VHH binders against Flagellar brake protein YcgR (ycgR). Designs and how they scored, part 38

Target 1, 263 residues: Flagellar brake protein YcgR (ycgR), of Thauera aminoaromatica (c4kar8)
Amino acid sequence: MAELSTPSPASPAPLDGGRGDELEKFTLRGARQILQLLQDLITHRGLITAHTGGGHSFMTAVLKVDEERGRVVLDPSPDPQANRRALAAPRLTCVTQLDGIRIQFPLVGLGEGQDKGRPALFAPLPAEMLRLQRREFYRLQVPLAHELSCLLKAEDLARKPVEVSARVIDIGAGGVAVVVPTGAAEFVIGGTLPACRLALPDGEPIELDLEVRNLNRQTQRNGTEQLRVGLRFAALPRAADTRIQRYIFKTERALNAKARGGL

## First folded at step 1 (VHH)

Design vb3 (framework vhh_vobarilizumab_d1)
Fold by ESMFold2-Fast, scan of step 1:
Structure vb3 (fold): chain B 263 residues (1-263), chain A 118 residues (1-118)
Amino acid sequence: as target 1 above (263 residues)
Amino acid sequence: EVQLVESGGGLVQPGGSLRLSCAASGFTFSDYAMAWYRQAPGKGRELVAGIYSGGDTSYADSVKGRFTISRDNAKNTLYLQMNSLRPEDTAVYYCAAKTYFPGSLDYWGQGTLVTVSS
């Protein structure tokens, strides 16, 4: 059986200690639950990152669920190469967020066609969906209106020091995900970026060391490319950790209030 | 660039053995929990076995006692030793790297086919 543990709110979420098996508890396999969750993504117009493998992904959305034919209909990328990669992939890994909950699911057997005369991608309904809401694993999708940024101290393609202001798209207790234009700086997985500055509302930027954990080139819905960089907080003073947690809590509550009062 | 590359699949007779390997690159392997999933024709994907960064393991009831998951952090490689194979073990086997560290992506391999048949 899988082991569960309660996270410490004062510490960054550790990577060691049995987390992978705990994810099975949050996996939905009931047909009704899957259908309802997909319908919720449609209703909330959830933007999905579809990973095609090899570090490639594109932005999509669920357009509809065809229960009679047992399939989901997705919005294709305006980039034909992204669509070709998706159709050639044995599986898409779809990642999105709904009301502060991480949602991840596979799609196998992707095809192309038309929905009401418009190009569409379709796949059989997923047999499983991950729906995760745990504080230590939670990632807040940062609202665009907040203009949250992190000043990265990195190297350019010529190995010269460079400072890059990167937009923060995800933030959690253990780190951030940022977006930079392709080619703005060179990142090495496992490398440390010293003395970066995370700009949060209500105070001075937080100075911190960041470790590069993952890199992904992403094709946006408008066809442009960006580099998504996942960064771990190497160490945080308790005051900085508390401030980050407060921002996450406050922002999630505001987003949830807006969603409940929404159209 | 992140890659998980499975190997070792193939055709084997009932009662036989296979060892699957997954070569990982492009991320800090030792920080990730690793897992083997499988998907049989016409069925959903299921977790077969998992191994945490600290070495603890977990198995599906259907494979407990027959399969052994292990990892070599120095070689960035995940293994699945499959013994006493049955026709119902026929599936595409997928390597997965799993973490919920903020900004991290779960990684999946392309899969390797295991066929258990006479």
Scores: ipSAE 0.000, ipTM 0.129, lowest interface PAE 14.4, mean pLDDT 78

Design vb4 (framework vhh_vobarilizumab_d1)
Fold by OpenDDE, second read of step 3:
Structure vb4 (fold): chain B 263 residues (1-263), chain A 118 residues (1-118)
Amino acid sequence: as target 1 above (263 residues)
Amino acid sequence: EVQLVESGGGLVQPGGSLRLSCAASGFTFSDYAMAWYRQAPGKGRELVAGIYSGGDTSYADSVKGRFTISRDNAKNTLYLQMNSLRPEDTAVYYCATPWYSGLEYDYWGQGTLVTVSS
């Protein structure tokens, strides 16, 4: 009677081995960051696919974050079998998307209970959350000390040509976000601003065409209204792309070094 | 201090030509857009033509094909070549800096009078 050695369950293949260093850039471990991201999921009613293992999953949502108890409240599945699998699983792998960014986080120690008289699933807060941004969509928050600016060619309400000096607040491979005083110019979503000039710290301004993708009015702490303008690079020369990427990489490295207690 | 000084205005017959100049000082002229405006008697001020720092141009429909805006950055001077002038082009023409830095408003010259009359 040959004892059929039951093959040891294959350890889940490590998430694709992008060098451990790259994954760390996208991993949130700070308690405040995790809480904020969970709150964002609540606010946007983000649907979450919870994987229980064995190829099984169910749809859920974060209903509440209980900071006092350090737990997250999830919507149970309408399928009782799915809930049983979830409770029996040593780990849930939660996958969702917010603003086109894939978010993945583990939950361990799942329990069932009631929240305000309704059935709910409970788990301790995740220790880490992974935000997988496509490199093309990653945006670096520009340090204030860098004083990045973009000269925008626009029009006012009377279609008068104006040049607006705008502060760059974030930058990525695909575009920039800038802030301008309200009323500085008229921007139209989908409109093109030709031959704008992006000023980086390391050389001459880059001439480029920009497309208006987003407009958000913001009130500053001092009560002043500003317009945040999201801009896509409509036409970016290869040399300019390389410079932008270099700037982003260098800046990220510096920020990470500082965060680690370096300079 | 930013200064704009218009010149070249005068009396011209219909169908004639005139070239306006605007001498700019007190700022880096090459870095900013410039524009010409006009104000006819009893009318509001209107955009005639604009030119960005990079040289791109825009025109009011009423002057398209007749007027040409240009700039000489070495001379800090803005120009408006006006051809095929019409009586309705009679106005005070102003040079302006239509830039916004968040700290400053547009600057205007004193204007130069163009009269188109037979």
Scores: ipSAE 0.006, ipTM 0.236, lowest interface PAE 11.1, mean pLDDT 83
Fold by ESMFold2-Fast, scan of step 1:
Structure vb4 (fold): chain B 263 residues (1-263), chain A 118 residues (1-118)
Amino acid sequence: as target 1 above (263 residues)
Amino acid sequence: EVQLVESGGGLVQPGGSLRLSCAASGFTFSDYAMAWYRQAPGKGRELVAGIYSGGDTSYADSVKGRFTISRDNAKNTLYLQMNSLRPEDTAVYYCATPWYSGLEYDYWGQGTLVTVSS
C-alpha cells in the first residue's frame, strides 16, 4: 500500500526561486547589529537549534561573544557524536526565536576548545543574521505545562499502522513541530498522515490531515536523541483554524508583551 | 545553493514508457528523502512517489505498480521509471527535497514535461 498522499491542490507550494530572494530586507549585515542581536540571545538565554545537515541538529546556546577575536562561543552538546557532526559540517544553520521573531544565522569554520576551563565550540561571527518578522514564519513555542500532544497515524518499518502520541513543541498558522520517540514510526517527506488528532487545552481534539515537511534528529542538551517532525496542516477546517489561532493569541498574551509584538 | 535538474520528459503514446532523471547538487544527497511530484494543466501539485534515504519507497495509489522510484547516491541522481503510461499521467514532473535544515523552504527543480497522447 502507498503511504504517500497527494498534497492539497488548493495549497500553494513553495518555489525554489522564491527561497531567500525576498528575505534580503530581513537580513542584518551590520557588525554592530549582529553583535547586539547575539548579546540579546545571551541576555534572554535563548536556546538555539543548530542544524548540522542530513536531518541532524542539536540544542545549543551562545555562551559569549568575543568581539576582540570576532567570534562566538557556543555550548557544546554532551553527545560527542553531535559535536563531531557539527565540526565536520561545512556550516551550521542556527535557528532561534526572540520575542516571537524567528532568528536564523549561519556559522562557518566551527572549532572546539576550552573557554575559562569549560568545553566550548567557537565560530567566527556570522556575516549575516535573518530577523524574520512575518506572520507566516511565526511559531509559538508551546509551554511544557500545556502538555499539547498530537496523535499521529503513521506506519512502522514493516508498513503496519501505528498510532504515535507526539509532544507538540511549536505551533503556527501553517503547522506544528512534534517530538516522536525514536523508532516509533517511519515518515516520508511529502507524505500525508490522515485523521491525526491535535489536543489543545480547551475542548475536544482537532482531527486533521498533516503533511510531513521535515525530519530532524535532534540531540538534546542532556545528550538524549529525539526525532523532530515538522508537519503542515494539509486541509484545515475553518473551525479548527479559529481554535488554533485563538490558542496562539491567548498563549502569547499570557507569556509576555514582547512575544505579542512579534505578530 | 541547492540545485535540482529534471530531464527525460517527452511525448509518448498511451501504454508507453519514460524514465525521468533528477540531478542533485549543493547538498549531501544520500542523507535526504527525495520525492517526485507532478502538476497537470490547471491542477495543483500531486505527490507521485517518495524514497527514503535508506532506500524504502512509497507511491501514490494512482501510480503504484506502474512507476518505480530509485536513486543512485554515487551519481547524486533520482529516477522515476514510468511504465504503462496513461493520458491522465500528462503533467510537468518535479523532483524535490521538500525541506532541509534552516529556512523551511522547499527546493524544487524547473520540471520536465511528460505528455501522454495518441
Scores: ipSAE 0.000, ipTM 0.127, lowest interface PAE 15.3, mean pLDDT 77

Design vb5 (framework vhh_vobarilizumab_d1)
Fold by OpenDDE, second read of step 3:
Structure vb5 (fold): chain B 263 residues (1-263), chain A 118 residues (1-118)
Amino acid sequence: as target 1 above (263 residues)
Amino acid sequence: EVQLVESGGGLVQPGGSLRLSCAASGFTFSDYAMAWYRQAPGKGRELVAGIYSGGDTSYADSVKGRFTISRDNAKNTLYLQMNSLRPEDTAVYYCAAQYTLSWGPDYWGQGTLVTVSS
């Protein structure tokens, strides 16, 4: 009776195609470092996108770190279906940002329960956390008051051209993340959206080509489903790059000044 | 010091109306998206309505057509007009301020109780 070696679940390919060796320097494996980073996420009330596979995700947060039991407590989704998917998933891939640094970590062995009488998800502490400090990965969280938008030239399910006005969530040198209503357009990872328009607070919109790099369906706390689209700048004119960099720098400076109590 | 102070809660009959107010201080009110959350007994906190700096609004499906969120930036005040109230609307209502899309609310009020009962 040959013991069918259950194939070790393939490590999810790093979202960004960097060679595995380059990511090692950004990987935290120390228990103390992991705990500290999780505590920082709690302190900053960082929203986490939890990927359950199949293109599904939900928004969560680390509520508590239980060091004694070696577990993390997560906020469950308001969508029972999302929670079921999470519990059924062999691995939860958590993605967040702290101070503009992308953080990614896996959770395995999810369970449901109660924390202080409230529904919660539980998982063992992650064995590793990826902290991408590279400037190239830095994305500025866009202040809501700036009302950055991107007009996406996409296609609907019938392949009819549609224009979708999307809110920009974050922006970096390499691209933007936007939120669109579910069903507004059909997006394909690796697909190009030509002649899109990025609106910055100052000046005329920037015309640019965008490549779809990531798609996340997110259920908001109000039960509304939204699609988060990660977009890469496929071809960015130098002048546009300069404008984007200037915006990021100016905004970062303002945010830092505010954090210091100056505004 | 940042403060969000809710008012206008109370007891109301089903089908009645109530207007909540949230007075904000200690931050640039106009730079923040504002929202109302509620927490019913034994339930989690849920988003009821939000209003962006530019005035765009969003509502939970459960309150759509009945509730109206508005803001007065000159008065640093957020409002929630609640019409056609139902027993299921009974909750503590919280005012919240949010600066970025990717983060949860930055500031919370202490809440005001709304009870809908015959």
Scores: ipSAE 0.032, ipTM 0.492, lowest interface PAE 3.0, mean pLDDT 85
Fold by ESMFold2-Fast, scan of step 1:
Structure vb5 (fold): chain B 263 residues (1-263), chain A 118 residues (1-118)
Amino acid sequence: as target 1 above (263 residues)
Amino acid sequence: EVQLVESGGGLVQPGGSLRLSCAASGFTFSDYAMAWYRQAPGKGRELVAGIYSGGDTSYADSVKGRFTISRDNAKNTLYLQMNSLRPEDTAVYYCAAQYTLSWGPDYWGQGTLVTVSS
């Protein structure tokens, strides 16, 4: 039965490292498969969150695969302390997403140096990669043109009730990720936001209780700071689940049709 | 654990009808999009008809107006009603369960043979 300690789809936290039968089905161990997946991450410019332990992580990307030396080349953090923590860590747990598929892999033996005159981090190719093509881990990146929003019932810095209209960035079976202007509200990991309203195209807003699973502060290019909040559906009525699934499938179909029509 | 079992295939004359059934177990049937695929001799597998959890349907141009896909969530069963059958409909028909459209099937049945001939 599925009783593994697995993070909510809204959480950026690494999955349990235990060898459960459920995770084995999604583990890639073939050298060619691993090389192809890493190359796909390069092609799609996938951003990777590298967890160094102790609640620390940094944003990186695979710059290239050095097949001759059997290693991957990573973009170092602009924060020197983040790079020092990474180099001191016995293991990095790398988490990313490609076409809604959650990808997770370990890197052991991280080193630093130069690649064609630029600073770089190097690690041996991972022996395994986790590729989770499961409903509970799927996240559709919401097209900006859809203007999807969620009205959050939260508290401000003074603990006064406040309603915040947040833009939905991604959506899955278990939750949504939203962006909120910095200072608009305070969120506590594990806290519940009751009676929030998710606005989907074609119909009335869906009333939902949401649990805060993760927080990430991001500075935009215009100098404003946004808070990204990962929210889990605390209890999802069957009708609401059906509407969310329909939205995901319709959007996937439209994106797939557009991609196939382009040449 | 996950199992899809097709039934209802057989030999039928041109212009005839057949109803295929697919009994599903081992997963929450109502959460999945369900589909019928077929593989004719000398061809690859093609999507014939799909039905999302919310009831929206999709059909291949070659079967639109002749075939009807439906589901019974209480019985965990998928159906394909095939009318006005043609020799070119001869194929092995596969039941499939998929979560997202772009990824294709997560689970496949073993298939059931449909032969349309005199």
Scores: ipSAE 0.000, ipTM 0.241, lowest interface PAE 13.2, mean pLDDT 80

Design vb6 (framework vhh_vobarilizumab_d1)
Fold by ESMFold2-Fast, scan of step 1:
Formats: structure tokens, C-alpha cells, sequence
Structure vb6 (fold): chain B 263 residues (1-263), chain A 118 residues (1-118)
């Protein structure tokens, strides 16, 4: 199966509407979650590109969320034609970013009026908001003290099965980078390593399939050569994904506490 | 810089009560949902209670009916009223600013220790 292709978090173009099933896991539908996200957009003064269809869009911002009336207040365009197109559109597709994370939501039933004596656009609160994280780019450098390892199921030069215990040097939502001694096993970019075991500090090793993404030979200061292997998680189970995310966040928080003069 | 300072922890007998406070600064307190988390020795973190900017609340099943979360936006302070305390409530309690960003930091205080024992 093909992976979900995601645009840059800052991209103004809306995501493909035919991919509803793949985007469901990134869709917020809880009323409190939606209200909190809209408040975050206001607090961070997020600029929004509002697409009105037919290749037309304008720049706006959420000025206010009116929870009692169930509506959002938007900054109108200085271009009267853009506002007329928006009011005539059956739907606005709003695209923005918050802290590098892409946010997209529909607005239906746009109206115009005044807020605090100034022109404004009004719409009912969205029933859903897409919050699309580029998690695959996030990498935690693994502290040496954690001694994280991954037992790789690989092949030698003669295509014989071998097991290699590799040190994990970084970890993210999409994979790990490991270091192995040169010659310990043969790796092919695009090759799959089945039933590998990732050891995290808390609990049993995670069994998972890894795909080889890149290879880099590194020469240490002492002249010793080692191989850095970039590995992608293939078809990661939800429970395993949750454990990996918990490890990453827990470790980051510990590093933040240490940087602030903690233990 | 976001700062969260917890207070009110201590040693209490089973069945007793404690009120935790969290003084917040460095952000517009009234705009954000706030939460209490706890971490018992040798265990992972657990969400105890949350309160949204509009005042709606959410509780873990283990504390529902015993704990009450509240906020005072004028004082930038979050509270947790803990009643009918049990030995299994023993943990470090952390105040947190709720975020929807995996890239953004969860801002946590130093925590306040609650020990429930005879």
C-alpha cells in the first residue's frame, strides 16, 4: 500500500479530499478540542489561507471564537471581490499552521456583519479540524546512558541469517538510526528486516519490521569505522507506536528539566 | 517563559484531604486548558484531571467522585481538591499547560509530592 503523502506544514494548498479514510486519525471532532485549537490559533496570531474554490483564496485570521453563539469571527479581505467570492462559496477550506503543524478545517454558511464596529466575516464553528503532524521528521538523540539497542534480523554476504545487536543513536515516530560494526551484516536500501526487536527501558522488547532507508559509513576519531543505518518502521502496531511516543516525550521532558537546572 | 509552580503536597492519612495549587505565569492562562498529572514511583505518568478554557472538566476513572479540578483565571491559579485519599494516590503531582502539538513542549512544573500512608 502507498503511504499518505503529506505537504509541508506551512503549505497553503489544501489536502486531497479523496483521502478521507487516511486522514481520519488526524481529525479532531471533540467540541473542547476544536475550541482549544481555535484559541491556540488566536493566541499565536496564525495567518489562514481561505480557499473559496475555482483557484481563488484570500488571507484571513481567526479574530474571536464565540462559544455561546457557536461561531467563529474572521478578518475580512481588504479586496471586496475576495469577500464576495467567499460569501458566495458553498464552503471555505481554511489552511494554516501552528508550531509547524498543518491545520485544515472547513467553514460552511459564511456571513458578513460587524464586530466591535468593524467589518467581519462569521461562520458556525467547524464540526471537525484536521491536525496533520509531520511526525516522521522528529528525531530524538538517544542518551548514551539509556543503552538502547535493536536486535536486527539481517543477512551476511553469503545470504545467511545473522542477528546483530545494534546501538540506537536516534529515534522518531517513523524510525530509528542504529550503528553496527562494519562487516557485521549486509544491508540493501529498500530491503526489509523482519521481526527485529527494539529494546526500550520500560517493558518487553517491541517486535517490528524495519525497512532500510539509508546507509552512511562513519570514521570515528580513533580511526575505527562503523556503519550508520537508517531504518523505517513498517506497519507499526498502535500499541508499539504509543510506547515509542511515550519514550520520546518522557526523554525530552527529562532533557528539558536538566537544561533548566533539574536532575 | 512558561512557569508552573505547584504547592500543597504533603503526608496525609488514608481518608484524608489535600488541596493542590498551581501558580501559572508566562502565558495567557485563561486561553488554555490545564491539567493535573501524577507519577507514582517506578510507574509512568497518568492524567488525573483536566479543565478546559470554558470550564468543562474531565477525570480519570480512578479519581472520579473524589477529586475536583478548578481554576481561578483572575489569579492565574489551577487547583486540585483531593478527598478520600488512598495509598494508591501516592505520587508526584504535576501541573501542565495542555497543548495539541507533538512538536510543542508540554510545560510542566517541578511537581509536588503527595504521600498517603498511616
Amino acid sequence: as target 1 above (263 residues)
Amino acid sequence: EVQLVESGGGLVQPGGSLRLSCAASGFTFSDYAMAWYRQAPGKGRELVAGIYSGGDTSYADSVKGRFTISRDNAKNTLYLQMNSLRPEDTAVYYCAKVTYSFEGRDYWGQGTLVTVSS
Scores: ipSAE 0.000, ipTM 0.094, lowest interface PAE 17.7, mean pLDDT 76

Design vb7 (framework vhh_vobarilizumab_d1)
Fold by ESMFold2-Fast, scan of step 1:
Structure vb7 (fold): chain B 263 residues (1-263), chain A 118 residues (1-118)
Amino acid sequence: as target 1 above (263 residues)
Amino acid sequence: EVQLVESGGGLVQPGGSLRLSCAASGFTFSDYAMAWYRQAPGKGRELVAGIYSGGDTSYADSVKGRFTISRDNAKNTLYLQMNSLRPEDTAVYYCAARYPSWTLGEYWGQGTLVTVSS
């Protein structure tokens, strides 16, 4: 379950296209960069999940890049029906990983033929490729001892403004996950919570806008229900981003030191 | 076939209001980020307002406080409410769909003309 706005690098599913603007900074459009990345996928034996739409996908790989003809050569599926779906699709969405980095790109105009006597699929080189670094997916599990909280500005069930102090259970470069009691506030996926306040151990609370990404209702053994809310940072000033990164680094270092001492 | 059909453009006096609509078909509308762009004579296309699949919005500084973008996923329709219109808002307004944030994933309408009398 993706409680956080950014999926794990291991996830084969395409990223949410509705957040196009936030993905633009990770998109490669230079012809040389695209060629190099495709060659890296060949060299490192990158397995690709190609999504053909309608919930269908198949596993493939880039066999070679034909720079002279401006084409990529793909390994066809052993399932003839998967290949027929791919050829009929207006586009493929290709998802893979390279050394834990998520890579995603479209292929349009898929054709079939032969490469050196073997069946192959061909497509024009993609005009763009998404490359998400491992650092963007990192989430720190917040130690309970830190009592990290975020004051949320939300609405109750009657749409009356309410402030809820929520416990932060994890934090990363892109957002936080929090826990609130059920019924404390109403959350809408995609809704923005303005002027929330994230309390870090050192210094003044950070004022920030949060976007609701995920909702997960949990029932504890004592019968108490809690709502887990995944929240994305809508925009962070550089100073706020620096403070969050420093907190993450310091806490991770302390946890690693404590784990070694506990042996 | 993917189609985006804009409507609601016209001639209006400065200070007036217009509501643009964009009827979408041929794709799962709720999965797409939607946007309004405009192009005045002799200028490139400018992003006016965007709305993400989740409902969050963004606006160009030139229209903040005057324009409101919204969507109705049940009707597959995108809206732009334009208030306090100015002569500099005169342009052809285009509806666009983005999925994912890739050039090849963009769909565009034919545009609707908005003219604000000077």
Scores: ipSAE 0.000, ipTM 0.101, lowest interface PAE 19.0, mean pLDDT 77
Fold by OpenDDE, second read of step 3:
Structure vb7 (fold): chain B 263 residues (1-263), chain A 118 residues (1-118)
Amino acid sequence: as target 1 above (263 residues)
Amino acid sequence: EVQLVESGGGLVQPGGSLRLSCAASGFTFSDYAMAWYRQAPGKGRELVAGIYSGGDTSYADSVKGRFTISRDNAKNTLYLQMNSLRPEDTAVYYCAARYPSWTLGEYWGQGTLVTVSS
């Protein structure tokens, strides 16, 4: 009678490696709060983007919260391949929005089964949920003429360090969005890219740490696939903050002037 | 909880003046860059004025010489003095805060409506 050692619930990896104190304000860890938020997602039929890694995601929804078993029931993807990826993933990063508030939570230990005779995905209840208040991230679309770029220090699928030069497409509070060729590197939501270099028009590149916040695959009109990566500024020197702020204000002013028939 | 609450909006005649206020709470106001944005009906949101933590200011060309952004760090309040108002200044005005290092992103108020009409 081999005592199947119930694997100790792996301590949920902290969502954001950023300065823990600030995110803590937005992180729900209370069981009741988590249950309520999940129930709200059910009530509102909130669509969830579930990220499985490698830039892959699928749409799902919370179908049920099973408090007795301490699990959440998710709608499986109509794509069997997406479900396979989800089940193989060590962590599922779920992203959704409720009432304009971004909600993010990890699921670990995904399994498949049936709920009331229907295929379903099951996971233990998340240990934490990030509720980001109505942060309208106004992102400045970067003019192509500015040629903003970011040198990303990432890893490939083999975990080999790679440097990827990425075009910055937008910049705003919290970070930048960049585009990279598909397959250039492996990005993980919540992962940190250390010692990256953001090139602004006004001087030397800024060295900074970046956190991957979102991944979206995009197919261009020419059929080329690109990966849009949303990156948060994890740590910036004060001088770098000032430069970024100045660039944003200056650029916004210039764009407004142009839109009004100015230069 | 971070809050930005705009006030001072209303109806004003062309050539009139208005002063907007934004009361900030839930964060260290002095460390943030602050800005006023506006959104006219059917138009996108646009920067009106910005003020850095050090007090440096930036203005849209359309409001330069007419609008003045200022801050009172002791009161955690951002101001926008608007003079010589024009019908084209009609918009919802939003207060925004930008956190240092951009770790927390931008905070936005709910906005206050400014209507310039004869």
Scores: ipSAE 0.019, ipTM 0.351, lowest interface PAE 6.5, mean pLDDT 84

Design vb8 (from vb1 with G98D W100S S101Y T102H Y103F P104G E105T; framework vhh_vobarilizumab_d1)
Fold by ESMFold2-Fast, scan of step 1:
Structure vb8 (fold): chain B 263 residues (1-263), chain A 119 residues (1-119)
Amino acid sequence: as target 1 above (263 residues)
Amino acid sequence: EVQLVESGGGLVQPGGSLRLSCAASGFTFSDYAMAWYRQAPGKGRELVAGIYSGGDTSYADSVKGRFTISRDNAKNTLYLQMNSLRPEDTAVYYCAADLSYHFGTYDYWGQGTLVTVSS
């Protein structure tokens, strides 16, 4: 099964702590497992986005694990203001990826100093780390009752413009996944679809430029074949972003209320 | 720096009223959905009411008809008018901004304001 479009690594957001019970099976708490994962981040030179709270973050990396002193050594930001915010924060939420898997962990008690004569940030080893499949936690599954669709401006094999109405099966801030009948249009990974129209339940359709991120041909249980297309929002306008987030929040809230109601 | 500061909590008798306020800063308030959550002692946090950037509102069944959420975009302030209060409304009330990128992503939360409904 091909990967769905994932949010850009350059724009990761921390996962909500209220998902603790859902995330428990993905939480590493063993000291050896935590040390191994941190060492893997060092070996792969993984870039980490450290969220300092208040909508601020900076790029860092784990430089070293000091097992004797029970701490991690982090690369400071070249921006002194970012470092000041980090040191003032009660907690950093660190987000990264390793082999396409999302990794998230807290750091508490950040300090500054030097490692081998170079500026460094230090924090105690985290007591827990999340290791998640990004795809499972980045998309809202669209209820069939919403009949949410996207009109795609695509091309056929002969480069002739065609319009395809596609059913939206999942949606996130970074894009949508849609289903189209095989042969309806030609899609190329990395290709752009200009002026597509996303129809949300309330208001006028949103005009969006979309980038094809992945393709998956899926045979349904009835034997029919459908093409699943992962599409990234390109240069999303603020008003459109607001409407999409509003739809996601409203739908999540309704699903939570339904679950609590025993429906 | 995103900040949410709640005020207006206190002790009130059953049947009474309170108005909560949340002063927001550090983001474009008018562009985002806002919400009130609450957490009673020994219980999980629950969504009470939400308001979208355009002014549309939504409520938990337990508070519908008694609570009213509203916003003043010019003042970057969120409100919760609570009427006909009941002992079961006793909780810490939190202001939340839906700045998440996806379902289950980070929400910004205030420190909370305590509401006690007791004689």
Scores: ipSAE 0.000, ipTM 0.117, lowest interface PAE 14.6, mean pLDDT 76

